# VH-VL binders against Probable inactive ribonuclease-like protein 13 (RNASE13), part 2

Target 1, 136 residues: Probable inactive ribonuclease-like protein 13 (RNASE13), of Homo sapiens (Human) (q5gan3)
Amino acid sequence: MDIKMQIGSRNFYTLSIDYPRVNYPKGFRGYCNGLMSYMRGKMQNSDCPKIHYVIHAPWKAIQKFCKYSDSFCENYNEYCTLTQDSLPITVCSLSHQQPPTSCYYNSTLTNQKLYLLCSRKYEADPIGIAGLYSGI

## First folded at step 10 (VH-VL; from h3 with heavy chain N54Y)

Design j6
Fold by ESMFold2, look of step 10:
Structure j6 (fold): chain C 136 residues (1-136), chain A 124 residues (1-124), chain B 108 residues (1-108)
Amino acid sequence: as target 1 above (136 residues)
Amino acid sequence: QVQLVQSGSELKKPGASVKVSCKASGYTFTDYAMNWVRQAPGQGLEWMGWINTYTGKPTYAQGFTGRFVFSLDTSVSTASLQISSLKAEDTAVYYCARSSYLDYWGYYHGMDVWGQGTTVTVSS
Amino acid sequence: SYVLTQPPSVSVAPGKTARITCGGNNIGSDYVHWYQQKPGQAPVLVIYRDSNRPSGIPERFSGSNSGNTATLTISGVEAGDEADYYCQVWDSSSDHYVFGGGTKLTVL
């Protein structure tokens, strides 16, 4: 695994937690364009990720969901859990209306349960998001 | 240095079994998935499946859900492929190849390290 | 199931640019990996996730992916680049890796 892309609690906290949610001034290109530009700079990554999730809840509340994870996500090689509560989440999705190299993102604010990735390590810290719970 | 070293080539008769081993070194064995890839003579690469090296759970591609068994011995960082009831059409080179699991963004990075290949020949 | 289509062969003069295509329905929505295989040798990863180059792969190897076509580009082609080249994706609908049929690059 590329170390800059490695699943880990430091990267997850820095890249996926924004609480309280930052408000941007009118005329800003949208929440996700600012955040994704910062993220690419921090990760030194020229790729434009196709989707990214940002949780707007306190870190300690998110940590509690992983304290008792009871599933293993084979494709991630990490434990995982479905959050018991819906969380406020911004979904950043790469726009198909622009060239992929432009890294232009659409922002969608939603409130959903999600599948957290929980470290195989001793403390079971949250380290990523495997996906959102899809409504039936 | 990261390496995958496979067992030597095998000449077998139809109906026999064969076990191909793949020993990993230079990295944490349980941090990467182990894939098996088949290449019949003059043909392209065919993904047979992979095994999760932490849980030992295999995933088999369609067409490989019967006579093909992936296994591990983590004490010696070794993955194995066993083929039972060998047929002539099983004649191929068999590769092990490690791959990352899904990354932070939810994507795979391909197979970055390959074994040298093991030729299995099945003839009467 | 999901099929990746590659031309069976591509010929290029030394010092020129080779382009090897990998076709798939909406392949631009997937990440494509590329492998080089010389005769009698194991494959070597040369491009991953469309355009990323592993350590040790020369800068003359590059990749792109959009729409229905991914392309491996080799500039300044050398005789040593003669090999079979395979594209690969992860097909999430089948939960499987899929290889293309391969392209033989000849340097003439």
Scores: ipSAE 0.644, ipTM 0.850, lowest interface PAE 0.9, mean pLDDT 87
Fold by ESMFold2, fold request of step 12:
Structure j6 (fold): chain C 136 residues (1-136), chain A 124 residues (1-124), chain B 108 residues (1-108)
Amino acid sequence: as target 1 above (136 residues)
Amino acid sequence: QVQLVQSGSELKKPGASVKVSCKASGYTFTDYAMNWVRQAPGQGLEWMGWINTYTGKPTYAQGFTGRFVFSLDTSVSTASLQISSLKAEDTAVYYCARSSYLDYWGYYHGMDVWGQGTTVTVSS
Amino acid sequence: SYVLTQPPSVSVAPGKTARITCGGNNIGSDYVHWYQQKPGQAPVLVIYRDSNRPSGIPERFSGSNSGNTATLTISGVEAGDEADYYCQVWDSSSDHYVFGGGTKLTVL
């Protein structure tokens, strides 16, 4: 339903898009630790997600990739598309957990094509990232 | 009220076919995958595979690719399992169970709603 | 091939704590789901994603998962908890769900 898709797209924009990428001064905790703490709180998620991707490109450019998506990702039950261009992306990778359930992340900036998830229900809006394109 | 209601139990002879239906209600049928699970007498649960309820594409577990066919009628929110060339070893309870698709983080959430089960007995 | 190993049975006195294990190579990197099945009934989900309870499941049911072992814990065991319990994961290498062999919980 449109309500689920609208929420998913709003959350995706808020949690996975940061353009232009915020620069933090030296000595700051790290890009991903602040972001992941906010995301887990906003989504009421008690888990430590193992990986998260943040795209550093304008929202409209990201939306455009989904407007002409032509593949379906069965396990997600959503349309998907491989982006035509590489995008600047920060990869937040879980490095360790400290009891009681603190999550610590490494940040890696890269440029890669990625698989976008595009809503099957409403305007093909972007709602997530299935992964990065490994090439080959 | 989310519910899965299966067709009644069946007694069949070897070589016959059977079709087990599973009717969903109380939710959007195409938002959840439909799984089939077998339980032979005195045995544990065995995942047979699932069908994507939006596309109709089935995925079969190893050993279930031949005589077992999953299908849908989305107009009446019904999934079906057909078993052809029945063998005595097919005697079991067959369950349908819905599951979520992958979430935002790439994880499944298990099977939260089950049908009541359909007993298929294959004997001479 | 990914196999989930459960003890075939566990016995526990009423009011005590039952622990049902599910062994798997590196199972702590997967999310584990747990099902309760009473005789003649369909399974019901009692724990999902290692430690979450669906609505209607009592707080005395809990779960954990680390290393090679996931554990379903039932504190204050009651006669009504007597059932078979199954663990389950999604195995990404085969793109299949996998069930454990099941554990019969007996309340003596």
Scores: ipSAE 0.591, ipTM 0.841, lowest interface PAE 1.4, mean pLDDT 87
Fold by OpenDDE, fold request of step 12:
Structure j6 (fold): chain C 136 residues (1-136), chain A 124 residues (1-124), chain B 108 residues (1-108)
Amino acid sequence: as target 1 above (136 residues)
Amino acid sequence: QVQLVQSGSELKKPGASVKVSCKASGYTFTDYAMNWVRQAPGQGLEWMGWINTYTGKPTYAQGFTGRFVFSLDTSVSTASLQISSLKAEDTAVYYCARSSYLDYWGYYHGMDVWGQGTTVTVSS
Amino acid sequence: SYVLTQPPSVSVAPGKTARITCGGNNIGSDYVHWYQQKPGQAPVLVIYRDSNRPSGIPERFSGSNSGNTATLTISGVEAGDEADYYCQVWDSSSDHYVFGGGTKLTVL
């Protein structure tokens, strides 16, 4: 595996996987605020990303979806696949109320099928989330 | 240095074809999409579409289907725009411009490197 | 279709601040990029993702985006800033880059 892909997978695991799910009250902003602060630091990104997804499932349960990627996401220039199962996720969405030097987020816990980005076409590792499935 | 160098000016008759080339250097060609932008005389910028430089799949904007063809020669890091059945209204400056693919957050970063432009004049 | 609206022209005296607006329906939910084009030259990216400056772009250039309006701000305007300025967004619904109509900035 390419070192870049390894780094991508490692970053995805670190930034987008939280299992078992950390217990926090419904609507608690600290979860997403803390996570996004960490991510911004690690990614050396001064912007406030508008949305971020966190998956609350075992890595192996997520990795199996990248065994074969049935699609290629042209806009990402990456292989991608739709998860067969709905996964528990936290959606961190940028709040409309922003302090001048920080990024505040709202958190929503839900179960969704995901479009996963995979490191390659076969026997790959997840490296990102392209979006949520909007169907049934 | 990162740059895009386009082919020279073209003077064509109506009904003819033209092929504009755009050679990339200073970066990994397949790491960025290549866009084509048209600018008619005295007019604004028009996005014609882009081509995925890794897969070679082109996406054409509305109004730029049919006579417009994006292609690649990855061996020389070159993208090309071919216009067939040229019309007088095709008279314009054509730019190639690279743009990042979607980043980790799903955002584009604009077109950060542009070619110098190629003037195509269609006249009888 | 997604439409970006810019004023056709803006005039400013040297040393003053120029503000060029880009209007779009809920444009604040999208990232806006700005390009500078001087006569006879190719466009140059001056702001990306609302408020970020590429390397080599002076700090005099700044951007903001909220609600239905994105704004390119040029402080301490110089004669060399006279150019056409275009805003741009990626419309995810149509998978298109969309340019504004452009604004001619005149330095008086």
Scores: ipSAE 0.754, ipTM 0.900, lowest interface PAE 0.5, mean pLDDT 93
Fold by OpenDDE, look of step 11:
Structure j6 (fold): chain C 136 residues (1-136), chain A 124 residues (1-124), chain B 108 residues (1-108)
Amino acid sequence: as target 1 above (136 residues)
Amino acid sequence: QVQLVQSGSELKKPGASVKVSCKASGYTFTDYAMNWVRQAPGQGLEWMGWINTYTGKPTYAQGFTGRFVFSLDTSVSTASLQISSLKAEDTAVYYCARSSYLDYWGYYHGMDVWGQGTTVTVSS
Amino acid sequence: SYVLTQPPSVSVAPGKTARITCGGNNIGSDYVHWYQQKPGQAPVLVIYRDSNRPSGIPERFSGSNSGNTATLTISGVEAGDEADYYCQVWDSSSDHYVFGGGTKLTVL
């Protein structure tokens, strides 16, 4: 359980945290496409996830939200919590137009409260994002 | 090997109750949700709901509230479906099927392991 | 409620390619799973999350999903492929698994 939690936290940090956000030239549309390609390679997963969230905040600022989880996300079978503050995030959404062998994504930068998955009920580490507070 | 084994066929009178069991083996019972699926004779598959095997919280699909109860006995890795006040229209094959909880990407993987099914016949 | 529409039946000659469609409003934004059910048997997952094959499922089975249509493709159809096929989606709006009506595949 502990090793699983550590792996989950490490993967979350590697795959869903980008702070400070990498800057690209105006008009660059490769942020999500590049990130998702990296993720697929690292995870050895050929699937094209429908959606992925990247948080642009310090790790410590995100960890504090998992100090106490007052809810349980049944669908994830994990503890979860709503962030008290909005966080800057990039939403990577799978495009409806897909090439045969690649995953193409649309990128949306926004500020949202998040439902974080926490490794346990108390003094936990974030291990995932269950969704946006906006209901999207 | 991973498998789900269900209890045997049932023949009941209208108004009676039935309890179908589903015993899991070959995997950690609480790592997967347990679904129940109904299939009336000559009809398609109908999702009845599922139960969280860790918390014990059941979720019932529309049309399957009231007379249908999901339960667990985690000590023997068994999920059960109880149907009360049986009606003729409850005649069907009932399947249990495990499904993963949402993965890291937040999506399900379908029902990858099924029981063999339990035929429940309600007849006067 | 979310509705998945499948053709009631599809016929194909041995060795040819069968395509079974599953229609749904913007179904391409959801993951679609496919099940095979032979007479008197329990369903078997043959495709999960649009295009992935579980272990033991032949490469002849493939899936795609875009727009309003998901498709199960069976190449080199064999007599043993004759079965009912169901598509399925998790509807996040209702928190329900939803099955299609099923398609009977007949091998001529």
Scores: ipSAE 0.579, ipTM 0.868, lowest interface PAE 0.7, mean pLDDT 92
Fold by ESMFold2, fold request of step 12:
Structure j6 (fold): chain C 136 residues (1-136), chain A 124 residues (1-124), chain B 108 residues (1-108)
Amino acid sequence: as target 1 above (136 residues)
Amino acid sequence: QVQLVQSGSELKKPGASVKVSCKASGYTFTDYAMNWVRQAPGQGLEWMGWINTYTGKPTYAQGFTGRFVFSLDTSVSTASLQISSLKAEDTAVYYCARSSYLDYWGYYHGMDVWGQGTTVTVSS
Amino acid sequence: SYVLTQPPSVSVAPGKTARITCGGNNIGSDYVHWYQQKPGQAPVLVIYRDSNRPSGIPERFSGSNSGNTATLTISGVEAGDEADYYCQVWDSSSDHYVFGGGTKLTVL
């Protein structure tokens, strides 16, 4: 296994929480390109993930959603919950399937509920995001 | 050492049942999903489905929702495949294979450890 | 149902490079895994997530994936590389793993 890709609370905090949201300069290729390049460099990873979610809320507020997780996400093998409230989220989506050195991400700032992954080993710890709630 | 050891080959008559076991060792059984893969003689690999080893919930591929049952005995780190009402077309090698669950980025990493295979022969 | 298409066979001379293709509609947006299966043996994972090698797989095995084609590349092919090779994806629309039909690599 690639241990840098494992679900864990420290990776989640480092990779998915940005509060208050950092404003990158205009020439920085946009929020997601800057963020994803920084993260790939820190993780020493050349992969271009297809999608990544960044929450712009305080860590303590995010932790509280996992206190009352209401289901189990079989494909992740972790507990999960749909957040009660919408949260400010940046969605980083890969806009083309080029080699890792040319990874280009579109940034979309939105306010939505999301499916939060909650550790089965530390039931109160948020460890990832399975996706956004998009209605039907 | 991470290892999957399957039960021995079986010769069965049509209408009988068979249970293929897959014993895991060298890792935490409930941390990895267990897949079943069929390979008919001279044919390619066919995914039959998987079972979540923490919850025991099976997922079956289309065409495997009837006579095929996945089960677990977590006390001995064992997954099993039961095939009922055997037909000649069930003649195949059956593999168990573990896979990781989804990673942080939402991706699977394929099936990294396989059992040796169990040949089930259905003949009158 | 999502279908992965592989050539039934590929022949290559010893020491040369083998390229085995796996075709699928927009396969470049999915991660592809590759397996080697020698006669009478279980499959062995040789490439995962397009281009990553598990421990113990030689560097001469590499992979790429873009557009509608993923490719397994084996440089410096040896007789011991004769095997069937399968590509695989997870198809999120069906919640299924899908295997390609397999490619028999012959080293002549």
Scores: ipSAE 0.651, ipTM 0.861, lowest interface PAE 0.9, mean pLDDT 87

Design j6
Fold by ESMFold2, fold request of step 12:
Structure j6 (fold): chain C 136 residues (1-136), chain A 124 residues (1-124), chain B 108 residues (1-108)
Amino acid sequence: as target 1 above (136 residues)
Amino acid sequence: QVQLVQSGSELKKPGASVKVSCKASGYTFTDYAMNWVRQAPGQGLEWMGWINTYTGKPTYAQGFTGRFVFSLDTSVSTASLQISSLKAEDTAVYYCARSSYLDYWGYYHGMDVWGQGTTVTVSS
Amino acid sequence: SYVLTQPPSVSVAPGKTARITCGGNNIGSDYVHWYQQKPGQAPVLVIYRDSNRPSGIPERFSGSNSGNTATLTISGVEAGDEADYYCQVWDSSSDHYVFGGGTKLTVL
């Protein structure tokens, strides 16, 4: 078990919350390449995650979405909730145009509701993102 | 330290039932999923399914949705596999194996701890 | 219905490098786990998520995964490495784990 890959509020705050949105220096290939390079370096992660979501909202606002969670996400083994409001989110997706070992990411800024993971041990704490709400 | 200890081997006749137990120790039982894996004599590993150890909800692989039942007793950190109406083709070694749930990036980490296996032999 | 294909056997001389392949359509987009099973024993996880070693697995075990092929590599092979080796993925379309058919490694 790799503890640095564990779902939890510390990883969520560190890796998935960026408010206000940071501008990376010239020489990075866009927001996601800058962010993912920093995060992978900090986590000593040799993997190329295929997708990563970053929320651009205050932590306190995000914490409130988990207060009334009543759904359970079996594959995560955590409670989950669809956020009541759309949030500004950057979607970092691994480029399909390059070999996976390159870890090159495309950035997509969007405003969507998302499925927030909420701690089953501490029901008030958001701990991750299970995905985006597609809409119909 | 982290261990899965299975119940002893069983010799059964066709039509009987068997319950294989798997007792976990050294970790928080409800933090890891429990998988069941079958290995018929001379054959490879076959995933039978898994059970969520927090909710008790089982997922069965194709072909295991009938006579095979996963259950839990979380008070003693034990998962069980029950096989009813035993057939000769059920002769196999049955393993329990724990696996992590999805990690932060949405990935599984495989089955890191295995029980020693329980041989179920079905013969006249 | 995702299928993982492994060669039935691989032979290697002591001290040489063994390479065991696991074929699957676009397997490089999934994480591959590898298990060692010695005769009469339970499987042991030797590689997870393509290239990571669990605690206690020697550095001579390594893995890679790209395109349609994942590979388990064992350098400096020893007689104690004789075992069956299985690859495994989680198939998100079926919500199932899938094992390969297994490869018997023989050290001659």
Scores: ipSAE 0.655, ipTM 0.855, lowest interface PAE 0.9, mean pLDDT 87
Fold by OpenDDE, fold request of step 12:
Structure j6 (fold): chain C 136 residues (1-136), chain A 124 residues (1-124), chain B 108 residues (1-108)
Amino acid sequence: as target 1 above (136 residues)
Amino acid sequence: QVQLVQSGSELKKPGASVKVSCKASGYTFTDYAMNWVRQAPGQGLEWMGWINTYTGKPTYAQGFTGRFVFSLDTSVSTASLQISSLKAEDTAVYYCARSSYLDYWGYYHGMDVWGQGTTVTVSS
Amino acid sequence: SYVLTQPPSVSVAPGKTARITCGGNNIGSDYVHWYQQKPGQAPVLVIYRDSNRPSGIPERFSGSNSGNTATLTISGVEAGDEADYYCQVWDSSSDHYVFGGGTKLTVL
């Protein structure tokens, strides 16, 4: 496997997979706030990303969707596929009010089909999330 | 040095065709999409569309289908815009500009490198 | 279609602060990019993703975006800042880059 693909997959696993899911109350902002702080550091982002998705499923359960990608997402310049099953996810969305030095997020736990980015057309690894099925 | 160098100015008659080239250097050509932007005299910037430099698939903005064709010659890191059946209204400066593909967060980063522009004048 | 509205012109004295607005319906939910275009030159990206400066862009240039208005702020305006400024957004609904109409900044 190409090193770039491996890095992409590893980053996706690190940044967007949280399994088993940490148990927290609905609406708890601490999860997303902490996660996004880590994300910003890892990605060396100085601004506040507006949205981030976290999948709460085993890696193999997600990887299987990249066995074959029937689409190519030109905007991402990556192969992509719609998951056949809904997956439990946390949606971290940027709050309207922001402190000067931090990023505050709202969290929403839901089950959604995902547009998944895959490292290649066949027998690939997930490398990103293009969006939610319900949002597109 | 990262730069885009476009072909020289063109003077054409109505009905003719023109091909504007945009040569990239200083970076990996296929790592960025190539956009085309039109600016009529005294007017603002207008996005014409972009071409995926890896797949070669063009995407045209509304109003720029039919007579406008984006193409690539990846061997020389060159993108081209061809305009056929030229009209007086096509008189403008045409820019190529690179832009990143969507990042991990699903966002674009704008057009960070521009060609110097190519003036196309269509007159009888 | 997504429409970005800019004032046609803004005037500012040297050393003062210029603010150029870009209006759009819920534009705060999108990332806005700003371009500077001096006469006879190609546009230059001065702000990307609301508030980020590319390398080589002075700290005098800053950006913000909330609600229905994005703003390009130029502090300590210099004569060389006289140019046309364009805001831009990627409209995901139409899959288009959209430019504002441009704002001519005049340094008095």
Scores: ipSAE 0.776, ipTM 0.906, lowest interface PAE 0.5, mean pLDDT 94
Fold by OpenDDE, look of step 10:
Structure j6 (fold): chain C 136 residues (1-136), chain A 124 residues (1-124), chain B 108 residues (1-108)
Amino acid sequence: as target 1 above (136 residues)
Amino acid sequence: QVQLVQSGSELKKPGASVKVSCKASGYTFTDYAMNWVRQAPGQGLEWMGWINTYTGKPTYAQGFTGRFVFSLDTSVSTASLQISSLKAEDTAVYYCARSSYLDYWGYYHGMDVWGQGTTVTVSS
Amino acid sequence: SYVLTQPPSVSVAPGKTARITCGGNNIGSDYVHWYQQKPGQAPVLVIYRDSNRPSGIPERFSGSNSGNTATLTISGVEAGDEADYYCQVWDSSSDHYVFGGGTKLTVL
């Protein structure tokens, strides 16, 4: 795996994997906000991503899906695969009301199949999420 | 310098075919998708579709299927648009424009580099 | 399909601020890009992903996007800013780029 893919995988793990899912008190709405603040800082990105997905599963459980990428996601120009299993995920959706200096998100916890981006066709590491499976 | 250079103006008869080329330079050709945009005289911009410069897979917008064909010659970093069975309504300026592929966060950055445009005039 | 609505024209005096709107159903949930096209020239990306400026674009150009309206703001308008401006989104539902109808900015 080249350095670019290694970095991609590392970033994906850091920014999109949270296992076990951190627990916050009831009513706390800071999960996505905190995560996205961290992400923006780490990525040197001043923008507020519209959507971000966080997977709450062991890394190895996610890696297995990239053992073989049966598809190529043209829009990403990367190999991709549909997870055979639904995974617990938090969907962070950008709220429409944004302060100038921060990003506010709504969070939804759900179980969904994902389109994973993989670093290569075989024996790859996940490097991103292309989206949720719309068939479910 | 990053640039896209398109082929020259074309004057065609109805029913003829035209092929517009777009040569990329100053960057890795396969790192960006190539879009085609049509602009009829006095009208707005219309996205025709794009082609994956790595795989060669074209995607055509609604209304641009059939007579419109995107192709590549990666050896010379060139994308091409072929229009067959030309009609008067095909008279327009055609632009090629590169756009980034989605990154792992799903971001598009728009079309950051444009060709100078190719005027195609279809007249009897 | 996704429809982006722009005013056909906007007029502004030199030195003043021009605001060009791009309307779309819940457009705030999409990233909006803006292009400037001067007469006889190819479009130029002036704002990408709602509020980002490409290199070489003056700070006078800014963008915002919320609710049903994206806005391109040009402060300190100059004569050279007279052009057509187009908003654009990637419609993930159709996997299409969609342009607005364009706005002619006239500098009085």
Scores: ipSAE 0.470, ipTM 0.851, lowest interface PAE 0.9, mean pLDDT 92

